# Ledger of designs, part 371: VH-VL binders against o27280

Target 1, 266 residues: o27280
Amino acid sequence: MDSMNVPEVLEIKRIVEESESVKTFIFSWDFRREVRPGQFVMVWDFRDEKPMSVSLIDPVRSEIGISIRRVGEFTDRVHGLSEGDLLGIRGPYGRGFELMGRDILLVGGGIGMAPLAALADEATARGMRVDALVAARTADELLFLDRLEAAGVNISTCTDDGSCGFKGFAHERLLTLEENHDMAAVCGPEPMMFQVMRILDERDVPAQLSLERYMKCAVGICGQCCLDDTGFRVCAEGPVFWSQELSRVREFGRYRRDPAGRRVPW
Below, E stands for the ipSAE of ESMFold2; O stands for the ipSAE of OpenDDE; V2 stands for 0.75 times the mean of E and O plus 0.25 times the DockQ between their complexes.

## First folded at step 16 (VH-VL)

Design He29 (framework fv_bamlanivimab; at its last look DockQ between E and O 0.79; V2 from the best seeds 0.00; counts 0 for: pae E 2.03 > 2)
Fold by ESMFold2, look of step 16:
Structure He29 (fold): chain C 266 residues (1-266), chain A 119 residues (1-119), chain B 107 residues (1-107)
Amino acid sequence: as target 1 above (266 residues)
Amino acid sequence: QVQLVQSGAEVKKPGSSVKVSCKASGGTFRSYGISWVRQAPGQGLEWMGRIIPRFGRANYAQKFQGRVTITADKSTSTAYMELSSLRSEDTAVYYCARDDQYEGHFDPWGQGTAVTVSS
Amino acid sequence: DIQMTQSPSSLSASVGDRVTITCRASQSISSYLSWYQQKPGKAPKLLIYAASSLQSGVPSRFSGSGSGTDFTLTITSLQPEDFATYYCQQSEDTPRTFGQGTKVEIK
């Protein structure tokens, strides 16, 4: 029980190279500490500790995978590690995705595909039809394509530079996709998630979005939200929110009226 | 679905080198690897090493360290295996195979390249 | 290196027979185990990966089971095209290693 609140030192069992900037680190894991897609862990390199997405959840093999993008000093150090090296891991934390219906749409941007890859594995294992829209700036930054294909996921790609699939943003490609889904799961840069959420709301598709901005707080997750100072319920249920919950949060503090009486566009 | 096509059979003298090619048809390299596996006449299968062509990194079985070099040319979707200082016991069929990074199984395989080393 | 030991080294069987082939690893390999079929003069063909997952296009009479150190390939009703040599392969660790093979022959 107390190991859930203290980092457990684990050996890196395997490293998968996903892109030039993203690696997946696989560890043995005792699933008495259950892990759900959309939850996060705190990774400790014995100097610093950062929240990271779980991208592989395999109770049968007793393994988890954590996908890490090289973006700074901490992640540079972790990317320099080899199989057999040690990291501290505590968690999992937060609220994961909930599956419903038979047809799910995944929309992921960059490293945001990590928790969605874990969700895709679970959805396909349940016999759901899974469509994934995988977005990146370039073809070389698209993540998990081989893994998703092997799982039977129907993949659409888009890249900002047009080097693979649709040239443009995820929400632009989404407008051209089939509107036959019981739910959606979205994770990526917040501007992308906002635009995707708007389209899904207009289509009456129930959507869950993972707000990685809130992962900096390990408990409560939403402790830095200035709009939540009045006992904001949505902050307690993150990092994964239903779109209905999230629209009330954003609308309440931002797009009703600013202090000058101006209606702010959403 | 990718297919792997290998270069043709070779006959070599002891002490020389051989370089076998493996071209992926129907697509570009992705995040998977290309492994090299050999089979001596009447014998089983022996893994030699692999490369992840997109990233250019190769790993070798200890037995072949110093004698084998595995490379890839991304522009032609071709991997290469070069074995030097050939001996008669290197007579074998050499296969390339697509190597999954997560599972580590091999599918598909190339058709094989027979290499005969005789004095 | 992880050693893979197959049993039997060869067997004789008739069309319609149930055939089992076992594979033991010298240490735990979880479920990182694959099975291949090889016919004379041909490259190996993947049948089973992840110990029990059937590769696309492989007949359902083939199945795999096991985890840890002991694994089994089963053919529930042997067909004429199934006379071949079968290999197991572990992918838990480097180097990848194969069993010595099991030749299935016509009785």
Scores: ipSAE 0.650, ipTM 0.828, lowest interface PAE 2.0, mean pLDDT 86
Fold by OpenDDE, look of step 16:
Structure He29 (fold): chain C 266 residues (1-266), chain A 119 residues (1-119), chain B 107 residues (1-107)
Amino acid sequence: as target 1 above (266 residues)
Amino acid sequence: QVQLVQSGAEVKKPGSSVKVSCKASGGTFRSYGISWVRQAPGQGLEWMGRIIPRFGRANYAQKFQGRVTITADKSTSTAYMELSSLRSEDTAVYYCARDDQYEGHFDPWGQGTAVTVSS
Amino acid sequence: DIQMTQSPSSLSASVGDRVTITCRASQSISSYLSWYQQKPGKAPKLLIYAASSLQSGVPSRFSGSGSGTDFTLTITSLQPEDFATYYCQQSEDTPRTFGQGTKVEIK
């Protein structure tokens, strides 16, 4: 088996508190193992293993950051860890984002901003103009605003309750924004992504979207993350998909499968 | 642009406590922290601790653990540093500074608060 | 704790001089190093962060270099307003620690 499939035990170098429910864990990383924005790693706490997005990629410092939202038992345990504690990391896996053009639009919701934050860093480093629409339920759940601003990203915020920025959903805010982007990258709740994709398609803006599905193996074998009709494996062919690819995925924006393989509506 | 304004100079007796405030103007703390750094007369800079006002949790240098308490009020965009059991060695200018969680540098700084401990 | 050692503790220079201040960490701090300028009776001012990134509004005559354990602050042509005390600060680990300072005085 490839060495990339064996978890490497790494020390947590630093912990950044992004929100009440989201922390970024920073690790030393050997960049002989290339990692791209949009790819994910499997995080192992020596009891369970979960896929997590890479939110920071720093080849200069030889570090990566993994942002984790507290949502269950596994993430509860991880959030209880301190700097100096150990985690197992294997990967990276999946297809990441591809940058093109000069102007890019990022549309992120909640923890979906994690991979987009990494993409923003790469895009700005390349001299691209980056606009980011950052959405969350409330102002306190908006992620990476300070980091994005420091990177020179033009930020527009959107909150469900109107506590910050535009009151409403990301796709509603998007309708009020300019249409002069060369490409878009989208990540967040699937209903959001579905609506955003439709708008971008109407505007003829090439778009990449990062999907989230239940993943077990991360190597395209178990089939738990297979998408209906297409047979796309989110861990192998994704998690980043072009809008044209997702247009062929019947379940996109409609339902997902739970660990038992049952259809669960969004 | 965020500015930090601290409370005025303090004169305290040994054994007493002092509480210094640091108010952010021109914006909010967002995800930034507020670090407290002191400087004794003619001496260098010493980091005391940090709070992330948005979350209310603070970390302290071991030297000050048990004696320093850093708090924040999000509604007023104000951070506080309370130092108890004051000693003559605590005579210093105390600074608050915005703390970047990723980079760890401090910017901007408050104007400083002189605290004099004398019998 | 990570100890930061600056060199020299003080130096005398003239306007127009090239000034170099070094900072050494007791262990590797990658590029988590910042430089500050402090004038008497004033708060420190951030000059350089991430070892070599110039803070907005800081004159280009200031520059930082280095990684790991050895870092350098350079002033290419000293100006009258540059006479001050300079501090390095590591942000690799907690507690955050500063160098002892370098006082740049007029010759």
Scores: ipSAE 0.775, ipTM 0.900, lowest interface PAE 0.8, mean pLDDT 95
ESMFold2 (binder alone), look of step 16: mean pLDDT 92; pTM 0.948

Design He3 (framework fv_bamlanivimab; at its last look DockQ between E and O 0.84; V2 from the best seeds 0.00; counts 0 for: pae E 2.2 > 2)
Fold by ESMFold2, look of step 16:
Structure He3 (fold): chain C 266 residues (1-266), chain A 119 residues (1-119), chain B 107 residues (1-107)
Amino acid sequence: as target 1 above (266 residues)
Amino acid sequence: QVQLVQSGAEVKKPGSSVKVSCKASGGTFRSYGISWVRQAPGQGLEWMGRIIPRFGKANYAQKFQGRVTITADKSTSTAYMELSSLRSEDTAVYYCARDDQYEGHFDPWGQGTAVTVSS
Amino acid sequence: DIQMTQSPSSLSASVGDRVTITCRASQSISSYLSWYQQKPGKAPKLLIYAASSLQSGVPSRFSGSGSGTDFTLTITSLQPEDFATYYCQQSDDTPRTFGQGTKVEIK
């Protein structure tokens, strides 16, 4: 295997508290290994290894940030680490987002805002107008609001309980927003992405959506990240797909797979 | 948009403690930090520690470890810094400031609280 | 701890002068460097963050430059309201540390 498929042991330089359940871990990074918004890395805690989205890409400072939601044993252990502690990182892997036009819409749910925050930084740096619809169950779970505001992003929020912004689901809020975008980028819970994709398709807005699937090798050889019916490997042909590509995917929006490869309803 | 308003000046005896408040305006606490910085008369600026009020997580400069306690009350959007076992050398203006978690700069600052320690 | 050394410790200048203040870190801090202005009896005010990014509402005569260990704050045309003490601050590591200050006085 080449050098990027062996984890590099890196020191946690800084930890940013994003929410009760989400932290961003910042590392020094050699940008000879280029990183694009929407790509992911495999994070190794010396016992287990999981894919995580890159949320901060700073070639000038030679830093990347990786946002991790606490959801189980692995992420609990990583959340227990401190600045100065070590993690293994291999990657980046996958296809990132492509930017087009002058006006972009970002639609993010929960931790799905992580890769979109990185994309927002790139889009604003190119002089694009960026609108972000940031969704969560409650206000305390809205991610990256201060960072997006500082980047010049126009933010709309929605929460299931109405504690911040529009009360309701992301696709319901989307129906009340202006339809003046050249493209959209979407990441979050797959049922949300399905509903959002349908609206964007009706509006003829080119959309890219970032999927999550179980991964082991991250280089497309083990088959654990394959989408049913197409054979697309999320780690190789994705994780970012155009909506047209996803229209061929039967499982999208209907089910996911657990780490053992078994179907689990959304 | 955020404004920080601190409690008023204090005069304290050596060996006592002081608790300075810092109230944030402009809505509820978000995921930013509140840092505490002091400035003795005619001296420079010295960082003491910070808290991320929404999460209650605090970090302290080693020099102040064991004497300073930084807390926050989310219901009142107020952070507190308590300094114990006061000495005359602790006479200073104590500032709170919004602490950007990514960049680490301080903006805005509170107006400052003068604390005088004398017998 | 990262030591921040400012120079000069003080300077005298006239209105309209170009003023340059330097700040040196004891180790690389990338671009995690901020500059503050403090007038007597007032809280510090952020001028520059990320070494060179001008804070909103700060006059464009202020600029910052540098990376790694050596940084400068420049005032291209000193105004009467600019007579103050200036501090640099690193945010690359904890504890956050400040330079000792540079007092800019009217000649």
Scores: ipSAE 0.613, ipTM 0.821, lowest interface PAE 2.2, mean pLDDT 88
Fold by OpenDDE, look of step 16:
Structure He3 (fold): chain C 266 residues (1-266), chain A 119 residues (1-119), chain B 107 residues (1-107)
Amino acid sequence: as target 1 above (266 residues)
Amino acid sequence: QVQLVQSGAEVKKPGSSVKVSCKASGGTFRSYGISWVRQAPGQGLEWMGRIIPRFGKANYAQKFQGRVTITADKSTSTAYMELSSLRSEDTAVYYCARDDQYEGHFDPWGQGTAVTVSS
Amino acid sequence: DIQMTQSPSSLSASVGDRVTITCRASQSISSYLSWYQQKPGKAPKLLIYAASSLQSGVPSRFSGSGSGTDFTLTITSLQPEDFATYYCQQSDDTPRTFGQGTKVEIK
C-alpha cells in the first residue's frame, strides 16, 4: 500500500487511558510499512484529518499506538470512540529520531512524551542507557511514567505546580542536572524546547527536537507547515530536526502560523 | 515495590451487599488499573471488572453489570469493590490485582478476601 | 467473549520431569497471554506475560511460547515447589478471561 496517499481503515484494537486528556489507540500494523519513532501519521475520522505522533511501535505484536490529546472538536470525536471502532490512518510521514551513542537524554513536555516513549523503547532495546526528564503542568498530566520505568528508563519529573518532582519548568530542572549525554531528544511545548535546546547547545550535547506545526497534506506540497526563511517543511524535512537546523529557523520558539497563515506568538 | 492489602473476611446474608477494600502500599496506582477477580471454592478465576484509580473510570464484566460497583480513592490509594444482591453463588475469594493497561497482566495481587453468603 | 481452553485439566508428574501445559483461545489474541501459578490458599502469582516474557524473580525453568490462538507453558525440570495449579489469561479483549486451570500433582 502506498503510505503517501492512501489511508487505510483500521480497527481500534485497544485504548489505553494515559491521563484525563490523553488516550493511546492501538492498531494492528503491517510492518512491511516501516515506522520510526518521531514519525507521524494522519488520522482520519471520516470527517477531518489530523497529524498524530506514533507513541508505540511493537513489531513483535505487529501493533502501533497513537497517543492523542483531547484539545478540540476532532479529538473530542476520536476520544468518544470505543475499541472496535474504525479510523483512517495514512503514513507514516516525516523524519524520525536517530539514535547514537550509549547514553541518551529524553526531555518531554505533555503530549510531547508520545514520540519519546516510542524512542525510549527502541533505545532500551538497543541496550542504551536512557534518562528521561518528564514535564507537565500537574502530576496528573505526567505521561508514560509506568511504561518508561518498566522499560528501565531513569526518570526525573517536574511539574509547574510542584505536585510531582521538581517544581518548575523542564529547562530549570535540566540546569540542576550536571550529567552530559551522548545525545538528547526533545519534544514538547516550543518555548520549553527552545530553552532546553539552548542549554544542550551550551553543553555540546547533540540534540534532536520534534516540532509541531499546522499540517494539511503531510507530503510537503501545500506548504502550510513551512518554516520561515529556511523553507523547511515540518512534514517533510521534519518533524524531527537537529538543533543546528533549528538554529537557522527564526520563528522557532517565537511564533507559529495558524491555519490562515497568520503569525501566532507562543 | 507496590503491595496490595485487602480487607478481612466477610459473612453475608442473601440479598445483602458486601464492600471489599484494596489498599496499595509502597507506592501509588499512577496509570495502572485495579482489577477484581474472584474464585469460587474449587473453581477457576473470574474477572469482574477494573478501575483506573487515577481517572475513576471503571469497566465491568457483563455478568456483573448492575450489581457490582468498583470505586477508588486516590488520596488513600484504596480501591473498593461492592457487590449487591448477594447470592450463595457469590461465595468466593475476591482478589484485587494491579492491572497493566498495555500488557493486561495482573501483578501484584492482593492476599484475597473470603466472602461467604449463607442464610 | 474470548474463551480460553486450557489442557490438560490435571496431570501427574515427578520431580525432574518436563511439563507442558497448553492454552487455546477462541480467537486470535496476538501475544496478550499471561500465565499464573496458584498454590492452595494463596493468590495467583504471575509467571509469564506477553506470551513469552518471564516475570522478574521467576525461575528460568519456566517458559512461555505461542501466538495467535495457541500458547504453551513449559517447565523444563519440575521442582517440588512447582506442584500447583496453573492458569492462562488473555488480555486482548474485555472481559479478561482465564483458562480453566491445570493442576500439576505429584505422581
Scores: ipSAE 0.687, ipTM 0.869, lowest interface PAE 1.0, mean pLDDT 94
ESMFold2 (binder alone), look of step 16: mean pLDDT 91; pTM 0.942

Design He30 (framework fv_bamlanivimab; at its last look DockQ between E and O 0.76; V2 from the best seeds 0.00; counts 0 for: pae E 2.4 > 2)
Fold by OpenDDE, look of step 16:
Structure He30 (fold): chain C 266 residues (1-266), chain A 119 residues (1-119), chain B 107 residues (1-107)
Amino acid sequence: as target 1 above (266 residues)
Amino acid sequence: QVQLVQSGAEVKKPGSSVKVSCKASGGTFRSYGISWVRQAPGQGLEWMGRITPRFGRANYAQKFQGRVTITADKSTSTAYMELSSLRSEDTAVYYCARDDQYEGHFDPWGQGTAVTVSS
Amino acid sequence: DIQMTQSPSSLSASVGDRVTITCRASQSISSYLSWYQQKPGKAPKLLIYAASSLQSGVPSRFSGSGSGTDFTLTITSLQPEDFATYYCQQSDDTPRTFGQGTKVEIK
């Protein structure tokens, strides 16, 4: 058994409140174990285990951050934890984002901004120009704006209710933006990603998209995160995919499979 | 650019309470916190506590636990610090400052509020 | 609590001098260290954050270095407007704590 598959019990160093429903948990990290934006870890609270995206990568301080949205029993328990408490972390897993060119567009929705925030840090550190379209249902659910702004990211916001920025969806806002980029990274609700991908394809902008599926093993064995027709395992071949790869995935933007393996429409 | 403007100087009797306000202008609180730091005459800086106005949660230094209350009104972009059971030792300039949750540095600062406790 | 100890408590220097102020933490704080400048009757001003990052608008003669427990603020060539009190502050743990301050006076 690979050592990376054994959960390491880590102390929560700090907790950052990103929104009412999202917290970032900071851990010390041994960077002999490399982690890339777009990769995920399995978080274990000694009762259950869930995949979570890495939202902060700081090799200088030897720290990582994991942003978790409160959505169920597991995340309720985790959100009840305090600094100094323990969690089990194994990973990282999956394929992360690849940076290309000089100008990058980030399009994120909700908690999907988590991996993109980490990518933004890397991109800006490399001297890239970063534009970010940050979407959420409401202004209070917009994530990482302060962090992105501090990093020099040019931010455009959109909210479903119009409480901040453009009123509407991310793809609608994107249509109003004329500038093309060398590449795009996208993460958020799959219907959003689907629409955004179509627009980017029409503009001939290379795009990478991070998918979310039910994951159990995280090591490409159980098949719970297998995508129809292609056989892509989100935990192994993903979660980051190129738009060309996703164009071959029939279920993308249409449906997913629940823990029982049943098709669930988006 | 965010600026913090605090309420005016206060003169209080021992045993009374003081409530200082800190209004953010030129922007919103967003995910930043507001920390309160005081400085007694000729002394150094002392952190009292912090609030994340967007979420309404506050943390306090143990020294002031039970005696200090930090609150915020998002609608007016104003944070408040109330200190009760005032003592002569509480005579100080009280500062509010924007608190970065990731880095933990303070910027910008309010202009300060002088609080004098005397019998 | 993490104690921050600055040295020296005060120093006298002339315009053009190289000034070095040190700050030691009672335990490792990684690079969660900031430096502030305070002039009489004024609020503190952020100079350096993350141990070595220069705040926007701050002159390049200011620099910060260090990690773990030992940190240094350096002024390469002291200017008349630099006579003030300087504070270090750790942000690794709660409560946030400051050094006792270093007063830089004119010789």
Scores: ipSAE 0.699, ipTM 0.877, lowest interface PAE 1.0, mean pLDDT 94
Fold by ESMFold2, look of step 16:
Structure He30 (fold): chain C 266 residues (1-266), chain A 119 residues (1-119), chain B 107 residues (1-107)
Amino acid sequence: as target 1 above (266 residues)
Amino acid sequence: QVQLVQSGAEVKKPGSSVKVSCKASGGTFRSYGISWVRQAPGQGLEWMGRITPRFGRANYAQKFQGRVTITADKSTSTAYMELSSLRSEDTAVYYCARDDQYEGHFDPWGQGTAVTVSS
Amino acid sequence: DIQMTQSPSSLSASVGDRVTITCRASQSISSYLSWYQQKPGKAPKLLIYAASSLQSGVPSRFSGSGSGTDFTLTITSLQPEDFATYYCQQSDDTPRTFGQGTKVEIK
């Protein structure tokens, strides 16, 4: 049988506690299947299967890490697992981030920092200067700060409640940051990404944004991850899009669709 | 930078327990771990277990499972290691050390706590 | 448990000498290996992590190499403060385990 679309059953090698609600699950990985920052995998707990971002890519050690926020029944079950337990992984899927220039800005909200943490590792390994704006609702939900600091990333923080760093939204903090980056990578709540994209576009900073949509097949066949207006499939043409690709998408930042196709607010 | 300060030396009788404290200063507990490592006189280093103090997750070496309890009090930034049913071979210097959740190396180390178990 | 075997157990050297210490794991540990220096009566001090990454504040005369099962700590020009016991430590698997130590003594 062709291994495409069939999960590989892998042992959880390590579990890293990132916050009260976020854990990173680390697996041995055969890098003949290359993984790039911004790509995702489908995680199978033998009952259900969900897309999750890759947050650690270490081909030297043959390891990947997948960061999972506890938000519902599936993720509650996965968070209950221990090292040595098994999960199914299929992928990677999607278009990852493209690095350019020498200076990169990362803007991440909540779990959206997961793919950006992987990108930060690649960028620093290539000798780029990396600035990160890390946003969350509270200080306790700021992710990957110690890891980013150890990698030499210049960190700015903001929290909705002001418990750490700038009090306010990521786009408000962005207005106070230096404006001399060659590119930006953005991932987080879609309303945040929309506001951040507007600022970066005005500053003429090339930006790539990672979108989340409902996924079923992950290989571009079923159409469940399509964007209104363009027909882009998040699993095939994305999840990472250039800001110019998103500039005409009216859905972006305004609403999303559930598995039944209903419009729901962000 | 985090500094780890441990409680003072102890002399114990066989069958009793010892509880060693490890106070982190120069910062609050974050997502890093605190490991406990012991060294018998003239001997090498032996890992006993660890905790992630902020989240309360503890792991133990199988050799010490059932005799060691590692806890933390994040309000005082202090980790504790309690070893019960002491034997003469438990005579050692007990160190705490900050460990990286990803890499697993130890830096910094506490100054060590000498525990002598004698009849 | 992964056994870590250091060689030699002891060596004598003079200031200025090049010293190498080896560490062998009983199974592959990838690059999950650290080196520590310990002086009498003091806690160990981290020198090298991830097999070859130099810890901040450690002199550049220290270096580490290797992956898998075989690792080397090298001191390119011994200084008086380098006479100590050196330990390797693996962090690939639980329990974390240490080599038995290598005592570097003044000749």
Scores: ipSAE 0.557, ipTM 0.801, lowest interface PAE 2.4, mean pLDDT 88
ESMFold2 (binder alone), look of step 16: mean pLDDT 92; pTM 0.945

